# Ledger of designs, part 67: VHH binders against o26223

Target 1, 191 residues: o26223
Amino acid sequence: MKLLWTSQHIKVTVHIDGKVSKMDVLEAIKTRRSIRKYQDREVPEELIDKILDAAMCGPSAVDERPWHFIVVRNREMLEKIPEVHPYGAMVKDAPVAIIVCCDSSLEKIPGFWVQDCSIASQNILLAAHSLGLGAVWTGVYPLEDRVEGIRRLFSIPEHVIPFSVIPLGYPAENPGTRDLFDPDRIHLEKW

## First folded at step 21 (VHH)

Design YD51
Fold by OpenDDE, second read of step 22:
Structure YD51 (fold): chain B 191 residues (1-191), chain A 124 residues (1-124)
Amino acid sequence: as target 1 above (191 residues)
Amino acid sequence: QVQLQESGGGLVQPGGSLRLSCAASGFTFREKWMSWVRQAPGEGREWVSGISWSGGWTEYADSVKGRFTIARDNVKNTLYLLMDSLKSDDTAVYYCAKHKYSAFPKTQDEFDIWGQGTQVTVSS
């Protein structure tokens, strides 16, 4: 099934209780939380497409865009991910997960792919949240046991590095918002 | 110190049962895949069984499938091998081994920690 690239201006409309709510970027950033509990509800493909579009809009070193995405909906595979990821238990409860990968053959400068894939992963989280979904970043890289576990599970080529697993779904929890501002972490002109 | 210590081996008659234990220390046991590997006299090492960190995923060699059960207690940091319907061909030194990866091993090089082994002898 060819992912229909609809070029339309993605007005992120979050349907909460039948109302379309717009979430601005600062609101999305400030109110995003890791969601590990999901409703028994499927995520429409259209939303996944929007999330993936957002994932690919981040900057990358010299515009190398090394990322690949595996979209996982198969229940058996979702249930196996926790076995190779000790802290990925919530993945089995999600209707869908996105695995963010780096294709090392696309790197123009070595090492920046970690930043590139991190940006992509964060954009996934923010986009998901803005669309009324919950998600959590489960780290795969740089832990070799997890990297190889995910690699083998999904038959990922050796030159492609699994970076993160992000389960997504309609949230079944509301952990609230946090104020994480810490002025002690701000240094002016010098350390 | 990182250590695996096997116990529970011994002499048993054909058709008998044994339970092996492997005590783990010096690493986060609950996050690691584990296996049993055995070596018969004059033979190479043979993978016997493996288990995921949670115990939710287990695999067995064809030679022991239906007879052996691998299990683990992550609170006790202990790996187990329940061996039923033992045969003479099961005679070997049994080793517990820690996986490098969260996957079943392809080669012996995918283990990074080994126990000293425990002798299992099946004889009439």
Scores: ipSAE 0.866, ipTM 0.935, lowest interface PAE 0.5, mean pLDDT 93
Fold by OpenDDE, look of step 21:
Structure YD51 (fold): chain B 191 residues (1-191), chain A 124 residues (1-124)
Amino acid sequence: as target 1 above (191 residues)
Amino acid sequence: QVQLQESGGGLVQPGGSLRLSCAASGFTFREKWMSWVRQAPGEGREWVSGISWSGGWTEYADSVKGRFTIARDNVKNTLYLLMDSLKSDDTAVYYCAKHKYSAFPKTQDEFDIWGQGTQVTVSS
């Protein structure tokens, strides 16, 4: 019996009437993929607000919440980001990008800001997906050439560290879902 | 080993042209911004031109703008400088340099790898 894995195309039916069908958190996590191709369609500000709200709901070390977000819609700037990020080519094709940053002056415990900004970045990805958008995490930190490139491009202060660039848009690709569960990575009680 | 090696320098008459090459090895060239820097006798180093990793963003010093063209081949790991309408004031040792950052340099300290240089002499 060949179990035909029917790739259930989760048709995110974006109903025309702006009602984004809500997916549950497990579905969002399991079905999220990096999207690098986008439709020629603007992302409403309301969706960006929801995404940013989600980004700020993650935990942080001792509740330091060190994150800042730069929302980029300017076409010239979107086109420049790939010049300072060698693997950010898709950013020029996105209608919007979010740059996640850390304000070091808000850090209470050294070093945990990476975790905090990672959580924020992941929440952006999950929220975007749940809203029918595609996104991809392009890493900036800890690569100094990218960090400084983004810093200068956006005139980011020295005490603020660019962490990630996340382009977003309506997806123009469907890479399908993956099962990434690996029982060999699970250890019971001891290694 | 990390290395930049310039070539293509020489003696040329005013109004002449030269093409400099810089061969890169030991690092991921295609990901890095590059520049040409020159040093005339008795003078300090002068930034000449810079180029982004893709080549999509180039900049030039005012002294060479309209005459020089910076280019790169990421497959060949080579940086180029096309020099047209050369002047006596262009006489210098020309260095290729790797940027520390994905940005045009503010100071000489923002280069982390230098070539040995190639001599360009413009004289009648």
Scores: ipSAE 0.857, ipTM 0.931, lowest interface PAE 0.5, mean pLDDT 93
Fold by OpenDDE, fold request of step 23:
Order: structure tokens, then C-alpha cells, then sequence
Structure YD51 (fold): chain B 191 residues (1-191), chain A 124 residues (1-124)
């Protein structure tokens, strides 16, 4: 039985009239792309608040919720981030960036903070997309040169670990959607 | 093999100029911050200048500000130090060093790769 996956063209109707059409969760997940080009337009604080709210709604190991967020709008700081992150060039073009961090003092079980902060980071990306923004996950942890670079740039204490830098803005590109489904990665009952 | 190799040192008169080069191999040079460090006879190592991976951020020791220029060519995997208005006090072995972190060094232990050094002698 060849499951004819009818490519339902989810028409992301970008309604021009400022009404953020409610995007369902599957649509958000499937249509999200990394956006590295942004419009010369400010992101309202209200949207950042919604994104951060979403970032904090993910599960964490034994409910440890180890995450902290640095919201960066200062132009000088946004321009400095690429100097400490060789693949973060797009950050200088974004009106805002969120740095996701882990407070190690909040960790209850060793090592799960990476999963917790990953979930938070992904929720930022999905929330941004659902709100009509573009974003990209730039990895900081576990690369020591980037971790310490970001730490020093933002005077982050030693017990707090920079995890990711996520620039956000209104998208100035449309990379399209991808079908990433791979049945070869699915195993039934056994490997 | 990871390697840094300095060149361009020599004997110059006070007020003269030199250009040092450091050839990097065995690691992704374009992603790493780099510095020059010097050691005069009988003295400890002194940080001279540092540069970000892109070259967009540079810093200098007060002793060399306005006289020295650090630069890099990421295509050639080469670090440079342009030294103008040289003084007798600039006499030292000059080392190229790779940073552990994407930041300017606080201590000498923040370097993980060193060159063999090149001798610079400023004398009348």
C-alpha cells in the first residue's frame, strides 16, 4: 500500500492586514525554516514576550527549568556577536537576538540541561515563525571558544552556560518548505 | 600536524619597520582568534596584540598602540604584525599564538598553540 502522501500545499497565507492568522502546531513545525535575512523593521516587545513565554513552556528534566534568556537589541552588541561566533554573521542584521543560557545551579540531574535548553530554543523558533518572524539557531554550546566568547561579551557568570544565540526579525527571504520525512529512520519495535 | 611558524624577524635600527608573518596549519585558522606575544631577554612573556577570527576586532598593548598593526589573511592562513617606529624596548622573541576562546586573553594559559618564535632586535 503506497501511502500517496498528497502534498497538501499548506498555503501560508501571509495575511497583509496585521492579523496573525493562527498557525496550528503541525503547520508551524513543518513550515519553519532558518531565516538569516531580515527586514529593516523593529520587532515589537509584545512579540518577544510571547516568544519568551513559549520558550518557558517546554518540558524539562524533573521540572528543573534551568533556562535564562538575554534579549539583545543594542546595535553595538549585535554587531559584536559575530566576532565571537564565526557562523553568526546574520546576527548583525537582526533587530533583536535571544541568547539562551543554562543556570547550572538549577540543574537537578547532570546533563539534561542540554535537552532543556534545546527545547526552549526550538520553541523560540516555532513561536517566532507562528508570529510571522524569521529566526535561526546558531549553536554556541558545546564549543568552548564560542561559549567563553559569549560569556565574556555579556558578562555572564561562570555558573551560567551560554547555549544558543537566536537572531529574530521580519523575514527578508523565503527559502520555501522541505519534505524531510525519511522512512528509513523509522524502526518498528527493533532496530 | 597543528603548527604555527613565525617569520620576518631580524635586526633593525630604531625608528625602523618590520613585518612579521605567522603561517598556520593543522587547524581551521579562519575560525580562531590569534595573538602576538613577545618575550624580552630576562623578562616574562608580554601580550602584544590580538585579533578576532574575522579581523574586525583588534586590540593592542599600550606599549605598542599607534605603532603596531595586527592583521590576518584567512585565505592564506596567515597572521601578520606590522611594526613601525620600532624602539630598543621592542627587542624580543615574538610568538604567534592561537586563542582557546573567542576573546582577548586574560592569562597565558588561554593559548593552546604556540609558534617557535622569531627574533626581533632593535639596535643602533
Amino acid sequence: as target 1 above (191 residues)
Amino acid sequence: QVQLQESGGGLVQPGGSLRLSCAASGFTFREKWMSWVRQAPGEGREWVSGISWSGGWTEYADSVKGRFTIARDNVKNTLYLLMDSLKSDDTAVYYCAKHKYSAFPKTQDEFDIWGQGTQVTVSS
Scores: ipSAE 0.871, ipTM 0.939, lowest interface PAE 0.5, mean pLDDT 93
Fold by ESMFold2, fold request of step 23:
Order: sequence, then structure tokens, then C-alpha cells
Structure YD51 (fold): chain B 191 residues (1-191), chain A 124 residues (1-124)
Amino acid sequence: as target 1 above (191 residues)
Amino acid sequence: QVQLQESGGGLVQPGGSLRLSCAASGFTFREKWMSWVRQAPGEGREWVSGISWSGGWTEYADSVKGRFTIARDNVKNTLYLLMDSLKSDDTAVYYCAKHKYSAFPKTQDEFDIWGQGTQVTVSS
């Protein structure tokens, strides 16, 4: 938006090409797609901060909030992740990745951390999408080979469990939208 | 069903070279980390070298660094060890081993499949 002069107010705005749109939450959920190709463009630290703030807004079992996040920007480290994670090839091309971890010392109810970290991971995907970024969840837990590989690569302590690796960046692809609603998956009162 | 078959061992003089091969079957070789491990007479097993599933990350024991090269061919499902500048204390049975984890091993228990071994003897 262009600067507007008024006698009572001075507004500071950022002028950008095209429209700045605020994304409705249902639109964000319905239009988010896994993005595996990224522009050669840095993601500002401020956007990562917003994404991680959103990640920590998720509910957790008895408010245990067991999550920790590792932000990875180092090129050499990003290039090693696919060596540990054979289906994480796109990570080497991402400007940044977020590793979602569970700190088991924060668990209040054993075993619910998987749901907790899944919620945080999904919030990362949605927040990234709302900020004009693309991301994809690459699975680590429960595959022991990947869990141990990521743990050793990033010197993660034994009581901390790497759950997911989420590369993100400005999208270099547009897979389009999908209509996935299936009424046959809905059961009223009983199965 | 799952098999690792080593070949290429033999008698060689000090300073010589050998190329070991390990044919893999019964699992998805191109997705697994692999190592070579050796056992000299009267000794325990010693890790020699390891390689990531893609071949993009390799590591070597200090005793062989600069002399041995690990490689893999994911089309032929074959692991290799090129051994140069061989010394008498490289004499051992060499085993091909599949990692449990996508990581370089801390202990011998981190391998779940072993080959039968191939003898390498470095002697005048």
C-alpha cells in the first residue's frame, strides 16, 4: 500500500507488488499443499519467529508442551539430512528446515507427545503457508533408523526425540488445490 | 532371503591393492547404510569404513584413512572396498554389514545383517 498523508496520522507501510491478502483460516487449511521445490531466496528470521510462535500455540496433553525446535540454515547440515533421510531429498534445496523434537523430560502423560508434536508440526505448515511460504512434513518418528540418524547428526540428547523435519522456503511450484471431502468417512452416532 | 556375499579377497604383497565386492539381495539396498568390518586372527571385529545410502557420506577408521575407499553401486546392489597400500596388519577376514540405523556405528551391535566374510592376507 502507498503512503497516505493525513493531518492527524502518519502511517508506516510496506509497499509491495500486487495485493497483500489476509488468509482466512479455513482457506489456509484447504489450500495448503506440500511444497518440495523452493526459490533460491532466503527466508527472513522474522518469518521463522512467527512460524515458531504459531507452532507453540497448539494444544498439548495436560498442557505439557513437550516440543523443542531446531532451526537449520547451515548449507552443509541441510545437505547431510537426505543422507540420513532417503525421502528427504528436497531438504538440501531448502533455505531453512525446522526439526520438531519432543523433550521427554517435559512429558506429563507418557506417550501423548506424538499427538503434541503432530499438532506443532501442522501449525508450522499452516503458518508457513499463510506467510507465502511452502513447506512439507518429512517423517522421522517412528522410524528408528531416521530417529537415530537425525539425533546423531544434530547431537540431540538421548531424552530428546526428533519427530519431523520440515523444510521450507518461497515456493517454486504450484500443485493447485484439491477437493478431498468424502462424506463416506463421516459416521453419525456409531461406526 | 536376506544375503550379503563378499568376494575379491586373496593373497597380496605389502604395498599391493585389492578390490572387495559385496553383493546384496533380499532387502532394499539403495535405502540402507553399509559398512566394512574386519577381524584379524585372535582379535575382535574392527569397523573399517561406512557409507550412507546414497554414497554421499563416507567415513573411515584412522588405521585405513587415505588408503581405502568405500563405494557403492545402487543399480547393481553392490558395496565395494578399494584397498591400496596394503600392510601386513590389514590381514583379516573382511565382512560386509548392513546398519540398523542411518548413522555411523558406535558399537558392533548396530549391524543387523552380516556377510560370511572374505579373507585378505598381506604377506611376502
Scores: ipSAE 0.395, ipTM 0.759, lowest interface PAE 3.4, mean pLDDT 90
Fold by ESMFold2, fold request of step 23:
Structure YD51 (fold): chain B 191 residues (1-191), chain A 124 residues (1-124)
Amino acid sequence: as target 1 above (191 residues)
Amino acid sequence: QVQLQESGGGLVQPGGSLRLSCAASGFTFREKWMSWVRQAPGEGREWVSGISWSGGWTEYADSVKGRFTIARDNVKNTLYLLMDSLKSDDTAVYYCAKHKYSAFPKTQDEFDIWGQGTQVTVSS
């Protein structure tokens, strides 16, 4: 903490790290909600870059980092996603969607890519929330119907597995916070 | 017990019209992509038209484009094919088929449920 003198001994507190405050991580986790209604407002490329940077910070099995991301802004493509994903209707109304994929050629230990891509997907949701955006995880894997539909729609190669579709945008709804802590789910030393 | 039941076939003159129906039961029709496939005597099966689960995305074989219309009613669990400007080449058994995937098929092996077919005969 460094004090500055501006006039006649007036003291002001200087921010030590030189940055404005950010949302606390526990606050972000507890307040994030699935958002399915979006403003008619573009999401800047800078925010998408920050979200994908956060996605790639997740741990992965033996550091395999099997993830790839497809950023979809094209209106025609966004409108087709609900045709291959019956419960993804909100995607057509989003300004952008991120498709989280696994490149199976990057797997070092079979089957753990599901956990890896789940971690990346959750980081996308939290990062979006911390930046004032809303998002929702729509499931693709393990539903073969959806997996193949998304793969063909986006020309995804056979060795790459689409895992999730995450539409995002500035929220047009506020579902409020929840208290979900349940002590009965906690077991000490044994089940 | 899963069933696709076609109806509406018959004999028509060249230039005529028919409407085929396919009643579906035993699966969640409103979640599945559907197609019409036809087979002329002595030939393999030819994909005619396909439709997404909602009806919002339709595709047609070049041989029928502009003449045939695929539609669905997800309340009645029914698939339709409206055939206009019929030609002798359209003579075939017409099958209703359920897609394995939410995609237009690459091969006819991508259908897992087939109807019994309905005969369409176009002759003078």
Scores: ipSAE 0.340, ipTM 0.729, lowest interface PAE 3.8, mean pLDDT 90
Fold by ESMFold2, fold request of step 23:
Structure YD51 (fold): chain B 191 residues (1-191), chain A 124 residues (1-124)
Amino acid sequence: as target 1 above (191 residues)
Amino acid sequence: QVQLQESGGGLVQPGGSLRLSCAASGFTFREKWMSWVRQAPGEGREWVSGISWSGGWTEYADSVKGRFTIARDNVKNTLYLLMDSLKSDDTAVYYCAKHKYSAFPKTQDEFDIWGQGTQVTVSS
């Protein structure tokens, strides 16, 4: 459990040598929050590699694996994303963003790519959290306006569909944990 | 009730200035990219200028660069075109148009809402 989302001994003392401890998967799922404020601190390429490895570990319909990822670090490009994505204002403040895309030529079952890319997107969020980073999923698909805006901004070809933009960085906020379990959403044997 | 209504056109001498306004209603104006498009007599429509939803990204046709300024007021849901140093070849009906996409347009089919236009006539 990370009481502070900064690593190492630069700001505050962490009981475990400032290292990020291996996080239990259930803890990661329960404690991950959308993080929209980031420290002015670069995210090492090594961490991005780990996050993308995790993204590609997700299941997909008939193992079609339709996903592609664009890693965006260029400041000018990050600053332009909010102009094509009105609810993506925090992207300009992130040190890096990942664009999750579908290559429709890899689709084996029409339309299931949405589930596939959603799984990859959630894995990015969880992996980032487990590595001491904060992230948020900003929706692109199915909003045609945003899809085409992102496609043109990043020169994404017509057969490739941008699905989500995920800014990430070392968190500069802690919105706390939520208890969202609702037993009324659980139905045994039938509705 | 989706509507774009232009105003501010008129007769002006060469070298003069005009300010066009476009009042938007029936959609969330502050989230949409907007453009001005003009049509001269006997010609097709020509894209003049476009602006992102925030106003932070503007582009201009070469024919008007340095003379025209696009602006928007997201509180009043109004798009503007400030036209300076007007020339006779600026004579046209000027249309306010809402982009289909958050991108500068490639064709006229990338606008899904059009105003009825306002006449600008530059005549000596």
Scores: ipSAE 0.309, ipTM 0.711, lowest interface PAE 4.2, mean pLDDT 90

Design YD51
Fold by OpenDDE, fold request of step 23:
Structure YD51 (fold): chain B 191 residues (1-191), chain A 124 residues (1-124)
Amino acid sequence: as target 1 above (191 residues)
Amino acid sequence: QVQLQESGGGLVQPGGSLRLSCAASGFTFREKWMSWVRQAPGEGREWVSGISWSGGWTEYADSVKGRFTIARDNVKNTLYLLMDSLKSDDTAVYYCAKHKYSAFPKTQDEFDIWGQGTQVTVSS
């Protein structure tokens, strides 16, 4: 019996009327896409606060919570980010970007900060999506040229490591959803 | 093989102009910041100009500001230096160099690839 997974096109009706439709967590995860085009519309501070709150709710190794966030709204700075990030062109088009950083002085176990900041970054993406915003994860770490570029641009101290740059805005594109389920990647009991 | 090769140097009179080229190979040129550095006889290396990967951000040493223009063609993997109003003090070997970081260099150690250089001589 081939279970025909009828792809129910869940029409995420983004109600324009400011009521943030509550997405369930699975919906948010499954329907999230990288958004690189944004409307000419400001993102309210309240939404950024919610996103940052979500970013800090993820687990971290031994509860080290090494993350810091730089919220960038300045147009000049947003326009400079692409100069230090060759694949960050969309940042100049976003009304706001969040730079996720690690404070190495907060690390309790070396190396797990990458996981911690990854979780924080992913939560930013999911939260943004659930709030009707689009975002994309632009990788900074571990590429030294980008890490140092972002560091110098924002005068980030040496013990703090730029990890990711995440532009956010109201989406001006709809790339659709993807089914990324691959049963061949699932192993039962052993490889 | 990673390589930078300068060309376009030569003898020019004061007030003259030259165009230097640097051909890059063996790395993703379009993603890297680049600079020109020069070394005059008996002197140390002097940073001349730098350019971001896109070409949208350029900087110049005070000694060449207003006279030199740095540019790049990412399709041709080539860095350029347009030198106008040349002076005797501009006489040097000119090197193109790849940045380690997406930033203007603070020291010479922030370059990881160098060309062989091209001689520029400004003399009457």
Scores: ipSAE 0.871, ipTM 0.938, lowest interface PAE 0.5, mean pLDDT 93

